# Ledger of designs, part 3: VHH binders against C4-dicarboxylate transport sensor protein DctS (dctS)

Target 1, 216 residues: C4-dicarboxylate transport sensor protein DctS (dctS), of Rhodobacter capsulatus (Rhodopseudomonas capsulata) (p37739r437to652)
Amino acid sequence: TLAHELNQPLAAIASYAAGGLNLFDQPEPNLTMLRQAFEKMGAQARRAGLVIRRVQDFVKKRTPQLAALDLSEVLAEALSITAPVAREHRVKLASLIEGRIPGVQADRILIEQVLVNLIRNGVEAMAEGPRTGDDLTVRLARAGAAVTIEVMDRGPGISDAVAASLFDPFTSTKSEGMGMGLNICRSIVEMHHGSLSHGPRAGGGTVFTVTLPVPQ

## First folded at step 1 (VHH)

Design l04 (framework vhh_lunsekimig_d3)
Fold by ESMFold2-Fast, scan of step 1:
Structure l04 (fold): chain B 216 residues (1-216), chain A 120 residues (1-120)
Amino acid sequence: as target 1 above (216 residues)
Amino acid sequence: EVQLVESGGGVVQPGGSLRLSCAASGFTVSDNYLYWYRQAAGIERELIASIYAGGSTNYVDSVKGRFTISRDNSENTMYLQMNSLRAEDTGLYYCAKDIYESYGEPFDYWGQGTLVTVSS
């Protein structure tokens, strides 16, 4: 989130300010260390500015362009895009479209990005850890007033510790870009008045579920 | 602005070695899924090697055991170490970044390529 992305440079600024004040209050302040504290504060302020500009640029350049979207077409495209990566990692991509899937009001490019990111994350999970099978299956189904997209991998699953930090954007630098990609997916889905969740897959692995509302 | 710049290509004899570099700007190599592709004259681009954010790597069978993909996070650069080169390895080598890792980005990011010629 924006709050989390801003909290780190703001906390750093507060820390350097406190350290600098302690140095300043000494009878013989170390001017080199004081200068370094101010330089570090300036760098963190610029970092905070970049975070704000990124959010402003995203809002300005990409307001979601909602249109009637055929999710089966978007899924087919996402599977086509991810097929080379899946083949490289010896993962069999499959799709299950259950019943008639109604159109949803969504931005095609943003929803395709969500599907590609979730499929890639599943393939990577299967490549890096122990896997319980070779298939990654994406299921489309209607559930009441919503359409569900389930991306089901056969990777090692998600531990309680990983689940607690799964959507932490700064943890994503350490975890295969998985947390950053998932945070982006969550934001896109929530902009569409949907939700993104995860759970264990029967027989081993993880299910990531995207729900999107059906227009009334 | 995302940019990828390849270097390190050249002319080498069969059995020789080359190290290709891919300098990245506008993103960090440690946080991204990155690829080396090869294009020979009149042939479609072929994926040669890949490296994922956590460091796991994969290779096409024809180069496995001969080529090694790596990255240096401090230099924000990806490498392809090519050993035991064969005439069939001749081509333009491209590094690439995935199109869908960021918000709303519609295009693959490709470098300009670096030419590798293996001849005897």
Scores: ipSAE 0.000, ipTM 0.105, lowest interface PAE 16.2, mean pLDDT 74

Design l05 (framework vhh_lunsekimig_d3)
Fold by ESMFold2-Fast, scan of step 1:
Structure l05 (fold): chain B 216 residues (1-216), chain A 118 residues (1-118)
Amino acid sequence: as target 1 above (216 residues)
Amino acid sequence: EVQLVESGGGVVQPGGSLRLSCAASGRIFSEYALYWYRQAAGIERELIASITTGGSTNYVDSVKGRFTISRDNSENTMYLQMNSLRAEDTGLYYCAAKLYPGFSYNYWGQGTLVTVSS
């Protein structure tokens, strides 16, 4: 899985960093071994980048199997898939479907993966925050010529510094799950002529918004 | 790399107060959301307080009104002021720093012991 292949070089980087720090803190640090630790960390960082690039290239080069898609069905499936993770972290999942949602031309499997990843990220964000019993909510609505899917968490929010690196393919993840990174989610959504954005949630937390065009 | 070091733990009587500190080295705090976790015997590690980069704070219900989290970015230090301490507040207190939960590697301190007993 992506998580396993990506976590291997990231774990190696953490290991070399820890070993280098132990060596550095010795009375007579071995500078040759310290240099080797940094060189190995650099090599593992490049390996992580290649893994991410290969997954992105695979997704981008795969011809999307576009068909009329009922987003409410896809949302129901994504919530079902993420329910065990939410339960483990004591996060309640809720959905709001506002009005009639028109069909969109999309690849069901790819859009479902985007929703699963955004919901998992929201659950993890909330699990690391104070537990208030508030819900992670996914909202479906039509907005003019587009349909919007809003994944709303009650996590700690996103700073300007984090926002700048949020879609950086080299941003480290700790998760051992099979989820994909936000960069891949953005690529999938843009392949569908949509957009992926984020902003603050009223009352605290973050909203990730997926916008998909409605056919004329 | 961020190294976090907690201090200020100790033994206090019920109703007493303690102030915990978490000092960072290697990287500045201003880019990180900061957290205090508590580990009690037989219970999983629990988040008790958090503070965002913008200064917004959140607390678990059991400590609201009694604990206050704050940060001083110029000193790379985060604090937890604990008032009206109860026996149930006994545990190891850990600080943590994250760029964003779910996307960033979590940095943890070593923990500092707080014992509330008469």
Scores: ipSAE 0.000, ipTM 0.134, lowest interface PAE 14.1, mean pLDDT 76

Design l06 (framework vhh_lunsekimig_d3)
Fold by ESMFold2-Fast, scan of step 1:
Structure l06 (fold): chain B 216 residues (1-216), chain A 122 residues (1-122)
Amino acid sequence: as target 1 above (216 residues)
Amino acid sequence: EVQLVESGGGVVQPGGSLRLSCAASGFTFSTYDLYWYRQAAGIERELIASIYSGGETNYVDSVKGRFTISRDNSENTMYLQMNSLRAEDTGLYYCARLDYTEVTGYDAFDIWGQGTLVTVSS
């Protein structure tokens, strides 16, 4: 599998820190082993730094290839890409396109990545915790001068504690690294002069809302 | 220009061995994590082995103990040593540099080789 590469070095750092504290608390600490623990922690911290830099480079170094984008087409592709993961976890993917959705000026590849990541997060939330239903629905609608994309899962919802740290890549979550993916989504959406927010879904679950501006 | 070029594929008998090479150019090889993927007919492309910039390796269970991934940073080359080959190992083997796939599951900056065919048959 493609595991979250940031979780691996962070878990290693925590493990070496716990071991180092145990060594430190002995009556006569083994300073050579303590030094080795710190050296290993430093190496893992550098690895985590490389992962973060690559995430930042992806967002910052790519010049958005803005073009008129049909969000319905991008949504269909994102649903196709995430169908195997949804099927594995017995999640039913659905879409609701409400009215005529105007074209937006956006980078197709980047917006597709946002949708894929948000849908995958929803599927994983439904797989790991208690679910209130079996559907994950993505809704497209126009709201004034903006288009909204709502990714609505039937997972357990997001606690206040988790909500406070959702965009922190170092936060441990049940979905392992949810904060990393959401941080990238936020950066991409903000690059498009939009916003990413979340809230409770009626009937249970979470709604992630992407808002993108429409030229007036 | 960023490039990955595979070589070493071929036809072997069951129980045989092959060594695949992936030659990299256009980026600082030593700082990147690198991967081998396999795609068999009618099956989705799967990750079979990973090697990280720090030298750590991971394998999918079906190849663990039989395949060995390695890298030579001085030659900008990654290898996959395949031993005890089975008919099930037949497929196209791709090397890849994946920058953000583990986080997003999709990345425009993924770099893939063209693939090299491995056929295990009697």
Scores: ipSAE 0.000, ipTM 0.117, lowest interface PAE 16.7, mean pLDDT 76

Design l07 (framework vhh_lunsekimig_d3)
Fold by ESMFold2-Fast, scan of step 1:
Structure l07 (fold): chain B 216 residues (1-216), chain A 118 residues (1-118)
Amino acid sequence: as target 1 above (216 residues)
Amino acid sequence: EVQLVESGGGVVQPGGSLRLSCAASGFTFEDYALYWYRQAAGIERELIASISEGGSTNYVDSVKGRFTISRDNSENTMYLQMNSLRAEDTGLYYCVTEYLGDWYFDLWGQGTLVTVSS
């Protein structure tokens, strides 16, 4: 439910606030833990804000709200949102921005959710199986009249059998994690006249590639 | 308020039938794929049936030929017709829409309980 989605970050904020207050009451407060509590509260407040804006935009508009979007800014925000999950699983998040990235016409909230979902999926894949490394890297580059966003993990990779059913909701592998997230990411990207594809990462792992057109 | 509300659950004898409904408010189904999930006691949630915006349907093997998913965009409602019910079909049934795209933004109903008597 929507209420559940909103109550989750609000409960987290209340929890971090209570923890922070307990730290204030100590004779020598741990300032590092206190900073972390405030950082986590800020992240959860942004999460709550995204849920609210999504609901407002959806109620007001049937179509995506397209606007000029700076993908570097959106990537920075997505990495910030996913940093706690990455730290929990000992994954190093990195970004590579190659050259000047032109603006794209996109719905900021929807594209940010695509990036968060792809990064989170990569982190969780690295947590579950054998790793070829500890980094998850997101690369931004211009390719002709398009911009590409590559989310590159060091997880176990995708077998040919799993690849054939990756967007199929009815395989046994999908029932374990639902598998809906990738289908929805594909739908959002296609709504923006782009594409979502995947392939093996050099050195091991998987690359998910989002391609978005530059306005002409 | 944006929400999904399931109805039609209940107690039924093996071999019986039930029709579940899922009504949307605050948005329209027209542009979205729609799904039914099932949660049985002690078992992870599983995807049972899906229907695309164009009406293409898919089913998990255990319910093929017995369950039928359908949608009525004019009534903003989705259905699951369940025939030849078995004890293993017992569980909470959830309707879900594709509309916002990840665990964070999936719109789930509250669930409706189906109990098949043994």
Scores: ipSAE 0.000, ipTM 0.157, lowest interface PAE 13.4, mean pLDDT 77

Design l08 (framework vhh_lunsekimig_d3)
Fold by ESMFold2-Fast, scan of step 1:
Structure l08 (fold): chain B 216 residues (1-216), chain A 120 residues (1-120)
Amino acid sequence: as target 1 above (216 residues)
Amino acid sequence: EVQLVESGGGVVQPGGSLRLSCAASGFSFSYYELYWYRQAAGIERELIASITSGGSTNYVDSVKGRFTISRDNSENTMYLQMNSLRAEDTGLYYCARPIYFGSQLWTDYWGQGTLVTVSS
């Protein structure tokens, strides 16, 4: 799988880093072995980059099946898919549909996967970090010529350092791979002439906003 | 641990029908959206049909009205009923399930594929 293909070079990098630090801490470090460790880490990083590019190319090259899509229906399916993992982590999933939501021209499979990914990200953030609440709410609303989907978690939020590199491949923290998956979501949304952004949630947490245009 | 095993491929005459099956194990089958992909000689692998956990379906235009995707959550099995087969339908058919790295969407978990040949 692609996940396993990516885990292999990332695990190798972590291993070489740990070995390199061990060597560095010696009274007289073996510089040849340290150089080799860095060279191997660089090679594995390049391999990981090719895997990520292949995943992004797969998403971009796939011909979207654009059709009139009922976003409230897709949201209901996404919540159903993510309900077990939310229960597992004691997260309360909620939806808030404000007003009449017009249909959008979109690929149902790709948009549903974006929603599932964003909801799972929120649940995971709430599971591992300090929480400001126990709800994860998805809001669906019309804003002018666009429809917005806001995935709002009660996790620890995103630091300025993490925010600056959120969509950058190879950016990882304890969340590991956060920026890589969000890049794929962003590619899908942009393929639909929309945008994906994030910001702080009132009361604590993060909001991920997907904006999709309304056809004329 | 996650496994997808396709079956039901074979040789059939134009206008004939085949039913493909995808037996799944190692995950909570009923909670996932599932896909059928096709790879024909000389062209890229393409998504031809999908089914959500709730049973909603989507198809590419070239198979719409001829192919029907379905699922049986009690048997952990997904199906593709193919009717009115054409020479252009010849190819390797894969079933797939979304893959997550942690909570990140990466791509699909693939089966090994089953070959469908439409030949006179």
Scores: ipSAE 0.000, ipTM 0.141, lowest interface PAE 13.1, mean pLDDT 77

Design l09 (framework vhh_lunsekimig_d3)
Fold by ESMFold2-Fast, scan of step 1:
Structure l09 (fold): chain B 216 residues (1-216), chain A 120 residues (1-120)
Amino acid sequence: as target 1 above (216 residues)
Amino acid sequence: EVQLVESGGGVVQPGGSLRLSCAASGDTFSSYALYWYRQAAGIERELIASIWSGGDTNYVDSVKGRFTISRDNSENTMYLQMNSLRAEDTGLYYCAKEYTYVETSYFDYWGQGTLVTVSS
């Protein structure tokens, strides 16, 4: 199982490396395509790392390993991992970090997986339905005694009917890798004494808000 | 909010040297890839050098072997050491940053640039 899950991103890395070298050796290398090849390789390498950590965590019968966490660093990793799927669906990923974000007590692996899942779900929502724009923006800000992470898409929004099934165990994704259902994401955030909520985005789309407490 | 400020430009004779600095104010994320761009009169900005978060560097052929890019994450500063300067190196030099492997065009941070003039 581990071998299969690791072989997928490793094969992708080898493929993008070969493609990148072919582009590099051309008389006038296409730097944009070269950059995209390296970006895809980086994302796949990080995916392989997440698979390894998930296996290690399973072996250790993990409880959340809370430590001081730099959310801006975790966000950059999550954006890196999701960049290929965003480009595939013509979604522009952007981030906005408002001021200095204090450290939070959190489990890096679990919070990174939550962010990857929320960003990926936003990209997929924009791909599947009518969109009101082409950006997906993630905002970090301090709000009182908490830090907020807002994942804002330009998809069709969430109807009352969809909202009712959003955290339904029967509609959640069963993930063998990076992806996980929203109910699992909510559970992870709540284990960190935070909350996960959603609402409409100004101008159209959805905002998923992760709130994590600042140490008192 | 992060602002990038370039400095170190000036007037120098061919064969001379200059060191440019790019200082970040506010929050700096150590995983950023950092870039030097050059803009000469009448043409769009050209990427001339890059440095990844892990230290790997890349240069456009015309400056390779003459320019050296480096970073000091503890001081939130990136440098461009320019040796054996040529008249063709004249231009406004801009620094930029982005998250490694992600599109950040909406949050591009450009300063006023620093002018480098190479003339005899």
Scores: ipSAE 0.000, ipTM 0.096, lowest interface PAE 19.8, mean pLDDT 73

Design l10 (framework vhh_lunsekimig_d3)
Fold by ESMFold2-Fast, scan of step 1:
Structure l10 (fold): chain B 216 residues (1-216), chain A 117 residues (1-117)
Amino acid sequence: as target 1 above (216 residues)
Amino acid sequence: EVQLVESGGGVVQPGGSLRLSCAASGFTFSEYWLYWYRQAAGIERELIASIYSGGSTNYVDSVKGRFTISRDNSENTMYLQMNSLRAEDTGLYYCATDETYGLYDVWGQGTLVTVSS
């Protein structure tokens, strides 16, 4: 799996770091072995980076199956897929469709992946931290020349420090997979000429906003 | 451990039909997205059909109207009904599923479909 392929270089880095600290704490540290430990950590970090880039490259290089897409149908499917994990963590999934949502030109599979990733991340945030409520709501609305999809959780929110590095690999305050999921979402949304942003949710929590252009 | 096993491939004449099966184990089948991929000689693997947990489907244009993907959650099995087969449909057919972080996580071993006179 992707997780298994990433866990291997990450485990190696942790092992070299522990070994390096043991060497450093000796009365006469072996500087040659310390240098080798850092060189090996660097090599494993580069390996992890290649795994990430392979996934991103696959998404970017595939020919998108663009078609007029009903986002309401895709949202319903994404909620169905994520319902079991939400129930396991005692999160109530809700959807709010405001007004008439025009079709967008998009790849159904890729947009569904974005929605599933964002919903799952919200459920996980609510499971791990203090909650400000029990609902995770996905709102679908038109805003001018774009359609907006807002995934709104009731988790602890995102600090300014975390926000600055949210899309960077290895800087997630949670699991490695959560940071990778957001990078994949950003790549998919940008491939569709849209944007992915985040902000605080009124009443507590975080909102992730996907905007997709409406054909003229 | 997630496992996928394809069956149903074979040799058929143009205009013929085949039904492929993909038997799954090691995960909660009803909750996962499932895919059929095709790989022809000298060509990268192509996603040709997908089916989601709720039953919605998607097809690449070249097979739309000729192929039908379906799933039986009680038997943990996915199917691809292939009608009006053409020489261009020749290739290895793989079933696949993914994880939340990746587009493709697991593939089966493939089953060969040959369309020729």
Scores: ipSAE 0.000, ipTM 0.114, lowest interface PAE 16.6, mean pLDDT 76

Design l11 (framework vhh_lunsekimig_d3)
Fold by ESMFold2-Fast, scan of step 1:
Structure l11 (fold): chain B 216 residues (1-216), chain A 122 residues (1-122)
Amino acid sequence: as target 1 above (216 residues)
Amino acid sequence: EVQLVESGGGVVQPGGSLRLSCAASTFTFSSYELYWYRQAAGIERELIASISYGGDTNYVDSVKGRFTISRDNSENTMYLQMNSLRAEDTGLYYCARGDVYYESSGYEFDYWGQGTLVTVSS
């Protein structure tokens, strides 16, 4: 239920706060554990925020709002939202913005959802199997009439068998740690007249590429 | 608050056909992946068909070649054409809008309709 999904992060915040206060009140506080309590509270607060945003988007009686969107700003927010889960799994999040990125016509909430989901998928892939490095890098670049967003992980990669059915929701339980929302991400990108694809990353891992058209 | 309305269910003999409709009244379909789910007595609700914004379709193996999902973004309506119906297809059919948590959470908003009953019997 919605109440259950929202109460989980709120209860976790209350629990970490109580534990952190107990730790803080000791004669010599363990700063490492205290830092972890604050990091976990931050992660749960961001999770609660995502739940609220999705409920608001779902409940809104509207056509999705396409407006000029600053992808650099949305990327920064997505990285902030995913930072705690990345740290938990010892993944270094990095961004690489190449040149001036023009605005695109997009719905901010939906594009943020795509970015958060793709970054989370990459972090989870790196957590589940052998990794070739500890970075997950998101690259923004303009190429002609399009802007590309590349989410690049250092996970085990995607086998040929899994690649053939990656966007098939009926094989999601057999995916190699891919997020359940990958097919929704493709639909969101298609709605924006873009494309979502994947391929191997040089040196190991996977690259998920989102391409969005530049307004003329 | 009801936002999706399923219709078109009924009683049909084995080998018959039915066409289900799903209409949205308070939002538009065009930006989302859409799904048909089925729930039979004593069985968990299962995803049977999906359609992306661009029209790409997927089906559970048991209905491939028999069912066809389609959408009309201009009419804000999704359809499920069911052919060669079998007794095992009996159940309550729900439509749903795609959501990042649709496979990981029990959000009430994933199922915005009351469903439409399909009974395949002789």
Scores: ipSAE 0.000, ipTM 0.297, lowest interface PAE 12.5, mean pLDDT 76

Design n01 (framework vhh_7nfr_2)
Fold by ESMFold2-Fast, scan of step 1:
Structure n01 (fold): chain B 216 residues (1-216), chain A 120 residues (1-120)
Amino acid sequence: as target 1 above (216 residues)
Amino acid sequence: QVQLQESGGGLVQPGGSLRLSCAASGFTFSDYAMSWVRQAPGEGREWVSSISGSGGSTYYADSVKGRFTIARDNVKNTLYLLMDSLKSDDTAVYYCAKDYEYTLGEFDYWGQGTQVTVSS
């Protein structure tokens, strides 16, 4: 239910708040741990926001709402949402914005879902396989008449054999409830007249590239 | 509690058509995106199509674009997959799946499946 999905992040917020208050009341409060408690509360609040946005997108009559979108703002939100999972797996999240990024005509909710899914998949790939480093970097750059979003992990990479089934997550994972995300991300990006592709990352790992056209 | 029941599968010749149905109960159907997933003999599971809770957005695997149409009836709590121009490669058990997480493509509940066989 919606209530069940909202109660989980709300309960987590209450738990972090209680822990933070206990820490705050100590004779010499650990300010670093207090900051972490507030950061975790913020992440759970954003998670609750995503549940509400999912309901708004999927329950109500909605065609994609294309508007001028600031990709830097959306990226910052996606990184914030995925930060706790990244920390649990010792993954350092970073962003690199190359020059001035023009606005694109896109649905903010759908593009944010794509970014969250690609970042989370990269973190999980680094957690479950051999890794070549500890960073996951998202790069924004303009390439001609398009903007590119590159999600770059340090996981084991994708072999030629695996590439054929890359967008079949159930074939690759054999796990129920795990990962049809790449296929849906591709469909969302194509709906925006863009493309989703992948390739090897310099120094090891995988790069997932989202390309979106610049208006006019 | 949550129940998903597929039907409509069968044997069909190449180029034929089938309509699959999935009857859902135990949850507020219109609150959730729904998907079709298939599994061919000896193969892993493959995502086929998804539809938003309102029906306003639909998504398809490249292998079925232009041939399959996903639809839903929120009054009847039923999901549909309309399959045209069937190919032997479409032979699989087709599963109805409830989309649970806001992480795109994660599925919580599955039906028992319905067998589609395309052969001459």
Scores: ipSAE 0.000, ipTM 0.266, lowest interface PAE 12.3, mean pLDDT 78

Design n02 (framework vhh_7nfr_2)
Fold by ESMFold2-Fast, scan of step 1:
Structure n02 (fold): chain B 216 residues (1-216), chain A 119 residues (1-119)
Amino acid sequence: as target 1 above (216 residues)
Amino acid sequence: QVQLQESGGGLVQPGGSLRLSCAASGFTFSSYWMSWVRQAPGEGREWVSSISSSGDSTYYADSVKGRFTIARDNVKNTLYLLMDSLKSDDTAVYYCARETWDYSGYDYWGQGTQVTVSS
């Protein structure tokens, strides 16, 4: 996650600073070790900059290449990509396509990234906490002027406290976190004039809903 | 079945050049950020370079910047590392790795290819 990736170099900087300050306060400070501490702090600051640039390039620099997209084909590919991790965690992946799904104007690669990330997040949620079932189902349906993609897991659900900070890239409620991945998904969906929301799944778990406009 | 297979390593003299390749199969290669990571004898793994799924963005460790070039061919499902002006400090096993979607790490690794820089 972004929080974890940024906290790694920031924690390292804090550690080197504390160690360097301790060395500096000694009667005969080791200047060679002090220099090395500053060099390592500089390297970690550059690492933090690379993490930020990577996230910015992924979200900001990629101009969506919009084309008529068959969401059922993209879903099939996303399920194929995520099948190994689902098997590892004993999660049954299923898809449910309700009726005829119209084409949408979307960037295939970016929408595939959204689906893969949401499915992986659901699998991880089911692996980490108590689960209410073994299935993760992705549903495609048309609702008026929009197409909806619902990623439905059987994990522990999302508390009100977590919900308030869910899309904050610097807030994580798990060891590996989900904040950065979800924030990127929201940014991609919003670039497509859609929305990303969540809610409780009937019978337990979470539903993440991606809504994309039908071309007029 | 995801597979990453490196090739192109070997013994070279200081100042020499090598081209490493990584053949990817079992996944949609064009959808993933890819990295090169190396491990020197007796040391932990060190990130070397990363490339975006499209190839438009590249990133390098300070120790290799200006000497190494990362590239990809999404038609051939192949990742490359072009290594110029090799130094003894570049001696390591070089791994091809697939980045996770959230940039938290790597979920698949190749077997590695040995690069030795020695006269």
Scores: ipSAE 0.000, ipTM 0.137, lowest interface PAE 15.0, mean pLDDT 78

